# VHH binders against Probable 3',5'-cyclic phosphodiesterase pde-3 (pde-3), part 8

Target 1, 352 residues: Probable 3',5'-cyclic phosphodiesterase pde-3 (pde-3), of Caenorhabditis elegans (q8i0p7r281to632)
Amino acid sequence: RYDTRELDTDPDLAETAVWSFPIFQMSRKHPQTILSRLTYNIFQQAELFRIFKVSPIKFFNFFHALEKGYWEIPYHNRIHAADVLHGCYYLSAHPVRSTFLTPKTPDSVLTPPHPHHQHSSIMSQLSTLELMALFTAAAMHDYDHPGRTNAFLVQVEDKKAILYNDRSVLENHHAAESWKLLNKPENHFIENLDPAEMKRFRYLVLEYILATDLKQHFEIIMTFTERLTEIDVQVETDRLLIGKLLIKMADINSPTKPYGLHRQWTDRICEEFYEQGDDERRRGLPITPYMDRGDAQVAKLQDSFIAHVVSPLATAMNECGLLPILPGLDTSELIINMEHNHRKWKEQIELE
Short names: E, the ipSAE of ESMFold2; O, the ipSAE of OpenDDE; V2, 0.75 times the mean of E and O plus 0.25 times the DockQ between their complexes.

## First folded at step 1 (VHH)

Design r6 (framework vhh_rezetamig_d1)
Fold by ESMFold2-Fast, scan of step 1:
Formats: structure tokens, C-alpha cells, sequence
Structure r6 (fold): chain B 352 residues (1-352), chain A 121 residues (1-121)
């Protein structure tokens, strides 16, 4: 294991405050421990060790076992888990301008708040249990991922597809196997939760992991937009919905990063897709669109992904004020980066 | 259970329009959760996405096929259709209709059995 004093003073972890966190540089420096180091830092910043009486020994036992259980595959590995965790932390910790996060009192109406004082963070409106569940779910969400899609597993009748009746196959697997790992006595860092807290924590973790299934993507966005005028952060189910938006945005964050980071994630997912296409070819199956390494369509894949998956979520969150806007910017840096990256991919398609 | 079934002629002459219909049973096409689309597989090649439609009529087409493709939806019949104009021998393929939440990003949770369309004189 490692000495916690080194983690408490690690200057590399200080950059979690920026969206362009250098995840690949940090992963090269700490290839075996990037997920556990980042999770420790975030739990410390949120005071979760103190609040929930978390044993550091059991914490590290769990998160070391968890990150070791991620495969060494191009995209769905421990680096992706750490990146999603960072995204959840960044999006929850930074002030946002959403009106349903700002408390109203009769006295405050007579003294208009200064523009720079109107902002509050999502973290300030979620309970500490909800935050611990969100960060834990982010770390767990792709545990034991085999580098193949749900559709592929269903098509080949993989044992997991049979077990989960073809429904959210990977997401159920990630949740179930990571929870079994947590339940080992040596890993059970949540042991000091009360029975009601334990039941709530499990429910939240499961809901957050299942929300990463892209088949739920449009339903969750639609539910959010339908409730937008009635959202109340005092309502438990509305806080759950906000948490689902955070982990979903964090999971598909790549196009909202500067192009250099986005390109590295793009290269990784394309290689993992090509490995599936190779497997399909060996099995005599039709090669899934965009997964044929002999017919690379990277720009078309990214154009479609941004236009049809990332932009609907990012735009919905931006329009309701749930994305941070940094001083000196007119809109969220996530939107600026996404529009820049989308334009670059469309230009590449036009040149072909 | 949801079922999708392709129907249409198996033989089309070069330069004519290929027309296929997909009938959806066991579920409503008027759902905000899903897109409905067409994919094809030419003999000896991988799958190619053609396009998708939302129940409101919004369409998304493969740019390489966009000038030749029209997809339409008929919510009263629980059906959606494909028209591909100016066909050539290169359009010979097994055509599948599919339900997709990812708007052509390859995550197909239901597809039909496929129908072979041969373009020949």
C-alpha cells in the first residue's frame, strides 16, 4: 500500500479544480494507482472520511481491488473510471448559475445579490451520503468491462446477457460485481453507515451506474426537461435526477475537453471498437458500423456522437444553468470546447 | 415482445427507386425514447448505417447516401419506410430495420430478420 501523507501533499492532485485535468500525464506517472489516488483526494476534499468514519485501510483495500479489476483495454480501463470520477467532482464542486439552486428569502429580494454572489454548487445541495454514492458509483461504473458492447454480448449470447435477460447487460454486471467486491469484510469501507444510510447508499450507487446505459440517455434528458419548471433540490428524487445528469455528462465528457485530450480519448475508443470488429470478423459475424479497422470513419463517428448524444445532454444542462461558467467567459467552457471539436470533425468530413 | 419486420420487393432494376417498409409490433413507434432506422449489409462486407427517424419526423442520414435517401414514419400504422433512389448494383444488400437509442451509433437493441434486395437487370 502507500503512505497517506504522500497523498495528502501530492501537488499533481491539486489540478482537479480544472476541467482540462491532465489525466493521461497523471496516469503515466501512477499507472497502477491513478483511480485509488484520485478517489482518496476527492473523499478528503469532501470530508467523507471524517463524516462517515471511513477506515483508510478498508478504503484502499477496496479501491485497489476495484482498479485492478478494470481490464488493460484501450478505452474502458481504470483511466476512464478516474476521468469520470474527476468529471463528477468538477461538475458538482464548481458554482453554477441555475436558479433552482439559489435559496430565496423575503429579505434577499430587497437586496439584490451581486452577480458573483448568485452562484452555488450542486455539491452544496446534495447530501454527503449522495456525494459519497456519486463518487463511488463513478469509480465502479465500468468495473470488469470486457471491451465489447452490450449489443455484441447479446448477439453472441454471452453468459452476462443470459443472466441479465439482454437488459443493461454491462451496467448490471458493473454494479453487481463491484458491489460484491465492496461487501468483502476487508473492503467494506462503508461499515459505519447506519442501516438506513446503507440501504440508501446502495440504492443511489445502483441508480447512478444504471444511468450510464446509453439506452437510458434520451429518457433521462426528457424526464429532466419535462420537470425543469418543477425541479426542487429539497425533493430527493430531483436530487437523484441531477446526480444522474452529472455522471452521464462525466461519462461522455471527451468532446467537451480541449481537442488534445478529446483526440486521445477518440484514438482509444476507436481502437477498442476495432478490436470488437476483429472479433466479429473471426466469428463470421457482420462487422458493426464504425468498428472495421479496414474502413476507418473516425470523423463520421465523432460527428454523429457529438450531434446526437453529447450535445443534447450538454445543451440541456447549459440552458438550465447546471454547467459552470468561468470568470471572463460568456458560456461554459464545455460548450466552447464541444462546438470547436464538432466543427473540426465536420471540416474533416467535407475534405474527404 | 417488440418485433420489427421488413417488407418490400427483393428485386429492383438499376436506376429505379428501392422501397422498403418496416412494421413494428409489440410496442409503439410514438416513443420519445427511441429512433427508428435502416442499416444494410452488402455481400461480403460489414454493416452500413443508412439513416434514422424520430417519431416526430426528424431525420438523420448517412452523408454518403443523403441525396438518395428518404425515410418516413406513419405513426397511425406503426410503420416506417425507406426510399433509396437511382439504385445501382452496389446497392445490392440485406436491408435491416432497427430500433436505436444512439441515432446511428451502432447500439441496436432490436432489428428485423433482414430482407435481401438484389439490384440487377
Amino acid sequence: as target 1 above (352 residues)
Amino acid sequence: QLQLQESGPGLVKPSETLSLTCTVSGGSISSSSYYWGWIRQPPGKGLEWIGHIYYTGSTYYNPSLENRVTISVDTSKNQFSLKLSSVTAADTAVYYCARDSYRGLTEFDYRGQGTLVTVSS
Scores: ipSAE 0.000, ipTM 0.253, lowest interface PAE 15.8, mean pLDDT 86

Design r7 (framework vhh_rezetamig_d1)
Fold by ESMFold2-Fast, scan of step 1:
Structure r7 (fold): chain B 352 residues (1-352), chain A 127 residues (1-127)
Amino acid sequence: as target 1 above (352 residues)
Amino acid sequence: QLQLQESGPGLVKPSETLSLTCTVSGGSISSGDYYWGWIRQPPGKGLEWIGHIYHSGSTYYNPSLENRVTISVDTSKNQFSLKLSSVTAADTAVYYCAKEGTPWSDYEGPLYYFDSRGQGTLVTVSS
């Protein structure tokens, strides 16, 4: 039903090569299909349709149904899913300088005589199955998000909180519901995987989605930091860890974007938080910190988020050479943007 | 009313260990699902998060402060402490203790509460 030839010639999709991809402009042009269009382009670039004999019809059935299942809420909508997918693609496809991704012997049979830039990327070290799982997980990771936090769902005894015993409520819901959607015969684009590939794909997708639970944030960073001298990209568990870093960095990427994009994401998450605070007020519950519309603390929220969540991950990845560095720059543009945005929020706090 | 108060020497010699204690009043460290942390601000620079501790003793540190930081908690005294080893002039800063929220899950909530932050204590590293 979708004309794939139109997607293959769309000049707007070529901008996926830049970190500052104009996601909001793209979503305005394709409000109903932004996620499925972007996923198609990425699968084509990684040759996943050919390698795994993916049916284009079942592919579009699944990803269209998936993005339709995202709610029309300020932040956790299909645009966020598409943005995280783009982040995973960008960070995996661009060359990085990490020492454990560098070929051990330039003259070895495992290293081409004239190394291509692609061979220094994370994508060149992950299997095609791992890449398909990462991109699929990114698209799925916030499926059916209600615009409320785990803590709120637990407090009001939402059906999902009861089902998952108050533990990783949303992340389990996203994984379970998106997987049930994939298992419908008309959506089952992975039908040509063999049984071992199918089992591995499900394992990877689940691990990647659950890694977006920010309660795991410092545990994952600590595990990575402790293993830096021992990381071997030939080991499946080390490749899984790298994939978790990619989806986590992509999920919290906003402060690493140019201020204009970062400000748009900030306005969206603050509005979603204020909608929760409004709901808490209507229910006679205490308003969660930073969710009171009558006491806006946007700059303080972002200062805290950057200092305590984004910077620890981005700095760890940068110091081990896992972030792309563009020609003419001394460090990653993600770090440059993050430091710039952090300074702007600190200046705003001083004026409050 | 919850209040946090920093205490410790204001002057530390280079290569020695900086040691600070935070005393919590008006609330218990053991009650609730909160992290207790340390943040610093060097003169003319921004805030730098050092690390935090849960009442169980579980710690998380800023990756940039390799092997130099230890945070401990004493629930019987309602206190938590920072030790920063091998200090240099670059460690000169105002140090704050803070009560942080629970970790967020996809923006579940912020890790830091401003009204639960101490007033700060200046630590100068000089001979």
Scores: ipSAE 0.006, ipTM 0.272, lowest interface PAE 9.9, mean pLDDT 84

Design r8 (framework vhh_rezetamig_d1)
Fold by ESMFold2-Fast, scan of step 1:
Structure r8 (fold): chain B 352 residues (1-352), chain A 125 residues (1-125)
Amino acid sequence: as target 1 above (352 residues)
Amino acid sequence: QLQLQESGPGLVKPSETLSLTCTVSGGSISSYSYYWGWIRQPPGKGLEWIGHIDYSGSTYYNPSLENRVTISVDTSKNQFSLKLSSVTAADTAVYYCARSPSLEEFLKYGYFDYRGQGTLVTVSS
């Protein structure tokens, strides 16, 4: 359905090399295909089509069906999926200063490296199968999101909450439904994986999607920090842990973006929360705090979110050298933006 | 106004049990609409969730700490307490008690509406 020649020469996709990727401008240009176009570009750059004999027809069938299955809701839509995918790509592709990243080939340590190769990228240390799983999981991770929280679904005894016994309700739903979609013969772009690769790919995709459940947030950070001195990228479970940090950071990336992008994401999540509060009011339920559109507390919400959720992860990754540092900067662009945005929200609270 | 205040020893020996109490004034912990919890910040690290308890005594623990953590509520004293067993130097942190109107919103956005001043607990011999 797509002319691959057009996608291979798309100048807009060159901007994936920057953290401040203009996702909203890009989504306005390609409102129906932003996720599939970005996924194609990333797969092409990682040579995944060649390595895994991926059918372009089945690839586009799957990713087009996947992005169409995202709802037209303010925040958890195909644009968010594309943004998280971009974040995973950016964070894996750029060189980082972490001392535990080692060359895949031990023999390379015997040859003095060129000075500019002192830093390795996470992408160079993960297998191509692990990368395909990470990018696929990022695209899938919020598939069929209803614009309501897990707590709301449990409260109203939604069919999904009953099915998953109130545990990681949405994350299980996203994983199960996107996998069913992938398994349709016309969508099965992984058909040429051998049985061992297929089993490993499914395991990795599930682990990455389930890691986006914020109930696991502090456990994953703590596991990482406790293992930091013993991390070995030759060990599969340590590479899995690094991949979980990447998708988690990508999922909550908004405060680490320039304020203009961060404010657009903030407006979208607040509107989605207000839609839940409206639904609660219609049902005669207590309105979840901060979801009452008649009592907006946006700056207080963002101050708390940055201080208690985003900063712990970003700081842990920064301190171990897992965040890219651009030439001419003393620290990660993500940290600079996060501190700037946090200060702006605190200033707004003082005015209220 | 609602106020939360942590109390307990500032020094705990390795292998012993750390015990902290949060006293709530200006409001009731028996309210069905709130979760009451503990969070900590080790030196040089970010905030770490420990666990929450609701009005009925139902507990929700950080999986990395769950076999060492017990949170309990005493509605007659308007208090809730934390016990953390088998402590090591890694448990050295500032400990905070907090009220959250939604456990999911706390985990997703770090949202709590009230928090104590924090109490430093050092694990050392």
Scores: ipSAE 0.000, ipTM 0.266, lowest interface PAE 16.9, mean pLDDT 86

Design r9 (framework vhh_rezetamig_d1)
Fold by ESMFold2-Fast, scan of step 1:
Structure r9 (fold): chain B 352 residues (1-352), chain A 123 residues (1-123)
Amino acid sequence: as target 1 above (352 residues)
Amino acid sequence: QLQLQESGPGLVKPSETLSLTCTVSGGSISSSSHYWGWIRQPPGKGLEWIGHIYYSGDTYYNPSLENRVTISVDTSKNQFSLKLSSVTAADTAVYYCARKGYSWLTRPHFDVRGQGTLVTVSS
């Protein structure tokens, strides 16, 4: 275990302020505790320990048990969970230029535990309960991932696919198993929520985790785009939709990072995919596209992923002003990085 | 490396305005998405957050000090400043300028701070 006084002064956690947070360097320094350390820092910064009377002992019991339950597989491990949590924190905490976000004023939102502010950030428009749910969901979202796709689990009739009737199999598993873990008395860091807060927190956590299912990706983007002219941050369902965009963007963030980080994530997901392809070959099943290690198509995989998954979401968020724009830049660094990385992969395809 | 240095008078008379400036070196206020702020430590007491500012001029102040505090930024000089009006003996403290991590909530996580400057309020 670790000392909270040590964590409060941890210089490694200062780097969470930048999008290019050196997650792999930090994971090498803290291989067993990267997720719990980062979650602690974010909860402290957001005053969640004070606001919700969170027991530090139960908090660490839960998040240590949670990160230990992530497998030591190439991509869907505790480092990915920590990276998604960082993405949610970064995207919610930075000021954005969206016209439907209005800062809360002292006259309209002054309460003894809550601060007032004059900044336009997503964090300023979400309740502290919604923020706690978002960060907790990010940490939970891939809990107990087996390094195989939903489609593979359905094809082999895995126990999880039978249990969840082939629908959002992994996402339901992540939510259910991480919630069972949280419900253990020694882990129950939310014990001081009132019954209404408890019910709302569970609803939000479940909705956020289920939103990471890529089969629902375009439907969520279309729902957001359809509502864009009517979006009202005073409406709970619109705040939920914004939170879903944040966790989805954080989950698929790799192409929006500098190439060095993007390449490391690419190598990891490709190796995990090749492990599935090896399993499919041993079972006499057709090998899923991009998962044959004897026919590596890394550049084509990334071109397809960026063009058809990442860019639609990132572009929709950028066009409505939900992505931070750093001083001196004309657009979001996420868009700049994504366009640069996409161009590199397209050039690689042309050489092949 | 990023360094912050406080400057300003070490002695301020009661009822006057306390004015301090922070000079940032080894990094740029305008190229950072961080908040920049002030914290203080009265003799024998804990740290108290005063306020912070974004390069755009957006401010967040401690509610107990809000009516007396103004924080401003000059990105061309890579500096930010504190003005605290109507000072009393209770404002005697070591004042630190600091870079703040990303959080809109009032409890600060200041990842870099200056050496501190003692300001005494006395006639």
Scores: ipSAE 0.000, ipTM 0.149, lowest interface PAE 17.7, mean pLDDT 85

Design y1 (framework vhh_7yz9_2; at its last look DockQ between E and O 0.01; V2 from the best seeds 0.00; counts 0 for: pae E 20.8 > 2, off the site)
Fold by ESMFold2-Fast, scan of step 1:
Structure y1 (fold): chain B 352 residues (1-352), chain A 123 residues (1-123)
Amino acid sequence: as target 1 above (352 residues)
Amino acid sequence: QWQLVESGGGLVQAGGSLRLSCTASGFTFSSYAMGWYRQTAGNEREWVAFITSGGSTTYADSVKGRFTISRDNAKNTVYLQMNSLKPEDTAVYYCAADRYGSWELTPSDYDYWGQGTPVTVSS
């Protein structure tokens, strides 16, 4: 069980360096282990096993148990968790052009910055503990998702909505249940962290998962935008904010992918939404907009989602230089793909 | 500017073999995933086989174990080796290129398409 030699030589895992990683192809080859395999590769690349003395056995026990706890539902399943993890890795590992990643006022620095400092990765500015927390949070962020929205759970007075007082219901549930799973002795791969590291790691994981609540979306973007002129990567709260932007961008990444990947994610989320609409109809409740399978408005849903949710975040990150720009391109491939996909949906609306 | 040129089609008897080739020009072939699709008269175009830029392969259930896709980046060419051919394999075969490698793309979403090469399997 868990022969790491096969993972270390797997050519499919080498494709994690590209934004268009073939997640669905990989999931078809490894349907039961896609999340644990990707997490292993990313931890190995970041040297997290060595740095934090992570037991491979406890690591695989945890991530295998974690991905089994994701439901077999159309969208919020282990493939989505693996995709978000990949997004966090890609966005943190690639060089970006942001000026605030280069120290503005280095204390007692007399020599000019080395040329390598001018196009640094976000990964080089975060601590290894912050990186481990980000990747772990990405894997955990939708754990035990029931295929229903926060609003639905509040409306039906689900036990989770009562427990969390209608606030970030699912995100609190994901964080709490995945943390309970991690705390089992056989799963406790973080056991060699000291008490201060353990407290910090838990705080970071919780903050990252809670940041995926779309009700926090515009507040986080506004906080970031207001701080742009004073962001300092030496300040822990500014690094936390950057990490929140990464997991948020990774969570809603679909419109920034090539249309074929984006369309597959679109078909999956629409089917999950229709399942909620069916449930609402059975309960005698009004059907949530875009969730009526008898009145499909896929293109309008995507137009609204891109215009009002994805684009505000992606453009804010792009304008400050936090999105990777590949050699030969004038802007990020995420922006190119998003604009292309948005245009296709607008054209489709005219035909619906 | 860009081109995908298919070759190797023709008439073959059931149980026989054919090797299709698709040669690319005008774009960085080694960076693109390559797919083969086929279309019969009166039917929609269906996916057959796919190969990523890194060489990983995926096949439609109807051709698994009979067809093999491969690539030669030095020659800018993708191949489809078709063994144990059946009359049901009769179709026009199209080569397609996609930068990002999703084999479940709809045909209209690929970056580049060839003109097609006909394959007829008798009896």
Scores: ipSAE 0.000, ipTM 0.172, lowest interface PAE 16.4, mean pLDDT 85
Fold by ESMFold2, look of step 2:
Structure y1 (fold): chain B 352 residues (1-352), chain A 123 residues (1-123)
Amino acid sequence: as target 1 above (352 residues)
Amino acid sequence: QWQLVESGGGLVQAGGSLRLSCTASGFTFSSYAMGWYRQTAGNEREWVAFITSGGSTTYADSVKGRFTISRDNAKNTVYLQMNSLKPEDTAVYYCAADRYGSWELTPSDYDYWGQGTPVTVSS
């Protein structure tokens, strides 16, 4: 049961604006309710209950049902969902230095230096409907994940692979099942949206969840890079693209966290991989590389993931000023942490 | 920094042949599965062929019997030999490498992509 008075004063939830939010400590205190508690806090901070007249009863019905539907597997569990939600909040809530958040103002005469300018957060540039869709999609994005890859599901002819014709099997599954859960009357916290808002909300949630499909990773980065000089936050499709960058960065955030947090996530994804390898062995299938617990190659996997997946996205966002930069730093702590963690993995490889 | 560089594309007559090459650097090529994809304007990328790190091959039905994928791990290169070319084979051809192991076959499951090499087959 939830008591909103207790949640509104919970000191552990006061740290949501910190990149190193202690997600694992919080999950140990609230193992069954970490996602619903965090979602409530973030909806309150973004004033979404007030703006969209969200029923707290239906809200908690949905988000608790959602978090119960995440499996008790090492990585793709409710803690990961909460972590991605926190990442979306952090990245959207802090002022950023991006030039395309500043309106164009031509000046054909000498003027005094601009006395004071104010950096805007991405949150202040997105509509409140877009924010609600982003945070809801983050909570939903891995719903009912079985801890197996798309390729494994295809190979064993899983019913989900048949249904989705081998294409984006898991990501379509997450979207479809979480939406079905939301549509149950007792869970339908968006009931007060008007019909146009409802259609838009569904569209946005689906676009954000499907954007976490790694097959779209480089296409999304390249689309953003090619449009960078023309990005206009008053254009809905450009705001959608920015939101996709946020949820993607949040989804693969681990290498940009302090090493202790990064290592815990690494241990968890490796164990989930090894569980798939064990399943492959039991079935008489070839064991997927990196998934054999008897032949751990963690440093090589992480070096490759950072160099070829995380760094391209994080660097693209940092170079255009979309990553928050804390006072006293010359660049985002995400970049600082990523470079530190990458160096540690490279050194581990040299020792091998 | 990793690189995948395709080459060997061009203009050929229907019924002709081309050999595409994709040279890799900056990652452990021999431990990765490699694939070829193609894309026509206004369409999503279509899978063409796949080769595991151990050399096992799989082909899309539309190219089976006409195209052959191979690899040379000493040269960090994957090849696509295209025979009996048809006008519908006209596309930009991309090579890709698998990030999470050799068994995931969708475009989102590949770690690295090349820039593409155009192939035009005239009637």
Scores: ipSAE 0.000, ipTM 0.100, lowest interface PAE 20.8, mean pLDDT 85
Fold by OpenDDE, look of step 2:
Structure y1 (fold): chain B 352 residues (1-352), chain A 123 residues (1-123)
Amino acid sequence: as target 1 above (352 residues)
Amino acid sequence: QWQLVESGGGLVQAGGSLRLSCTASGFTFSSYAMGWYRQTAGNEREWVAFITSGGSTTYADSVKGRFTISRDNAKNTVYLQMNSLKPEDTAVYYCAADRYGSWELTPSDYDYWGQGTPVTVSS
């Protein structure tokens, strides 16, 4: 049983406002409940319990069941889910300098962005239902992950790959299975939503989870970039797009974390990749690049990942002012960390 | 035992320059991010500048364009070049080391702190 009083006074949960959230420390203290505890805190901060009359019992039933469904694998475990959830919260809750979030007054189009523009948060522009969907999707997004890539599952003709026709196999699986879990009466914490809200909630959750498929990574970035001048937070589709960027950024946030956290995540993802490589080897398949533990190329892996996946998204978001910048700083902490981490890997490559 | 030793503080006239040094010992300096903070009597310690282990730098708005943080890993030393000094820059300046290279604006999470060096800027 969860003690909400204990959760409300947990000093570790008070650190959710910082990007360098000590996720691994939290996981060591709460190895079985890190996701449900963090989700509770975030829901409380966003007043979602009150607004949607969420049963704490059903809430904890669901999210505890959810986190138990994450495998004890090196990377795609409940700690990762919690980290992504934290990322979504941080990115949404902090003020940003995006011009999209300021009401376009006719006069503001002609005036260069006055340095005194009131920074608003993305959270303030999203509906409470959209926020609940985003946070829920973040918690769900890797549910029952087997520690193998979509490509691997397709290659070995896994049942999931067959079921979902080799299309976003894992993301579909995560979404479908987590939703089935949510629909159990004891877990149905959204029971007080009206039918329209329920439909919208499901739609948003699915869209967010499916957006985490890296196959769609560049398409989503391009869509965002193309619409940049026309983005209107009053438009639902634009809010959805922004939400997709948030969960995507959160999902791949490791290089944007301080080096200590980034290194830990790097070690974990490499270990999981090596496990896949071992499986490929056992099956007589070609070993996927960077997944051979006998030929570890960690620096090259990270260099490639940062350069081709993380940096494009982070840069796009930064340029449009969607990344938080702490008071007294000119640059987002995410960018500072990413550049530092990337440089470090490049230096390592040069030494190798 | 780890140690951070600041030096280079002193009295300088407004508009003048000063270079602070912080020498580290007892830990792997090259693996640590380094920061400078300053504190006046009765006030909280204020973040001034940060340099990652990889050499990326960031500055507080109050010192941007005037101060430069740098490091020499061979000497286990971090520097703060302070130009165009103002009376408002008067404070005790502290060097700090962060093992994780975390961007923390609060003093509480750094692994190591120096004893500080006083800087006085006269009008």
Scores: ipSAE 0.000, ipTM 0.237, lowest interface PAE 13.4, mean pLDDT 91
ESMFold2 (binder alone), look of step 2: mean pLDDT 81; pTM 0.814

Design y10 (framework vhh_7yz9_2)
Fold by ESMFold2-Fast, scan of step 1:
Structure y10 (fold): chain B 352 residues (1-352), chain A 122 residues (1-122)
Amino acid sequence: as target 1 above (352 residues)
Amino acid sequence: QWQLVESGGGLVQAGGSLRLSCTASGRIFSDYAMGWYRQTAGNEREWVAFISYGGSTTYADSVKGRFTISRDNAKNTVYLQMNSLKPEDTAVYYCAKTEDYLGYSPWEGDYWGQGTPVTVSS
């Protein structure tokens, strides 16, 4: 049993309010429980235990079992899951300047806009069920990751690739196995949801996890940008789309962190990629780009990742006001950090 | 959006040579790794050659020393120079970008061209 009094008074968990949360330091302090501890804190902050009558025993049974099911691999481990969960919490809890999160100004001749409605959090616009689904999905999203890519699993005809017909192989696996784990009676912390809430919760969790497939990356961004002028947070499908943006941004957040944190994530993903490249070499297969430890192209990997994956999403979210802007800053610290890190990698390429 | 168009296949005698071309359109070609794959009737697609965006190359043991992969980023084209062709090289040859560049897919639709057939007579 967990003593929840220890978690309720843990000063380290208060740092979840900052984007530069010291995840690796926290992980070294709590190597076996980082994910369950952060999930507990976030559920408490969002009042989810009270609202959904969540059993603390079943909650800890589930998240401890979930956390233990993450492998001890360089990148896609419980620390990454905790980091993505933190990102979802941070991005949803902090006030943002997006105009579609505020009431539309009535005819300006009749009623002037109210300044106090100009800043709102995404958390205040999503239902508590949607928030519980988002945080639960973030914790689940890479469950049982083998340290290999979807393309690798397809190429070697892994059992999972056959089962899911080569489509969103890992993401389907993470969702299915996490859900099976949740359905065990001792883990079923959602047992007090009514049937309609239960069906919606499952739908939301699945949609959020599947949205982390980078094959869906540009389709989701395009759908969002095409709908931007028509987004209505009262519409359930528009709230789902916003939640997908949050978990996607949280999943690829590393370049938007201060360089020291970004470099630690970079070293971890490169080592996991090199382990795949070693496996490919042993199998007589082509070594996937950036996965040859004998041809390390870290700066070029990061330059391309930022330019073609992270920046399109972060820029789209920033331009619509969905990224928090701290007092005294003209733009989001995520954008400031991303541009700084991108410049450093470009400089490193020129010196190579 | 992205399109891959393979060309250069045909019928050739054993010991002959062919140069296959694959031209990409749409997104920034130079930022992506490219590969050549081949498929014989009734068999799975097998890897032949691979080139990174930086120009580093790798080859399947069956073609090493006979085939050369290269790219021209200014023309958005990847090439496969095939020398000393054998009947066993008879296959449909496919050009593809690496599927798993961080899971990133700049493609809107199919990632594989229709292929270019190569027949090597004995």
Scores: ipSAE 0.000, ipTM 0.175, lowest interface PAE 11.3, mean pLDDT 84

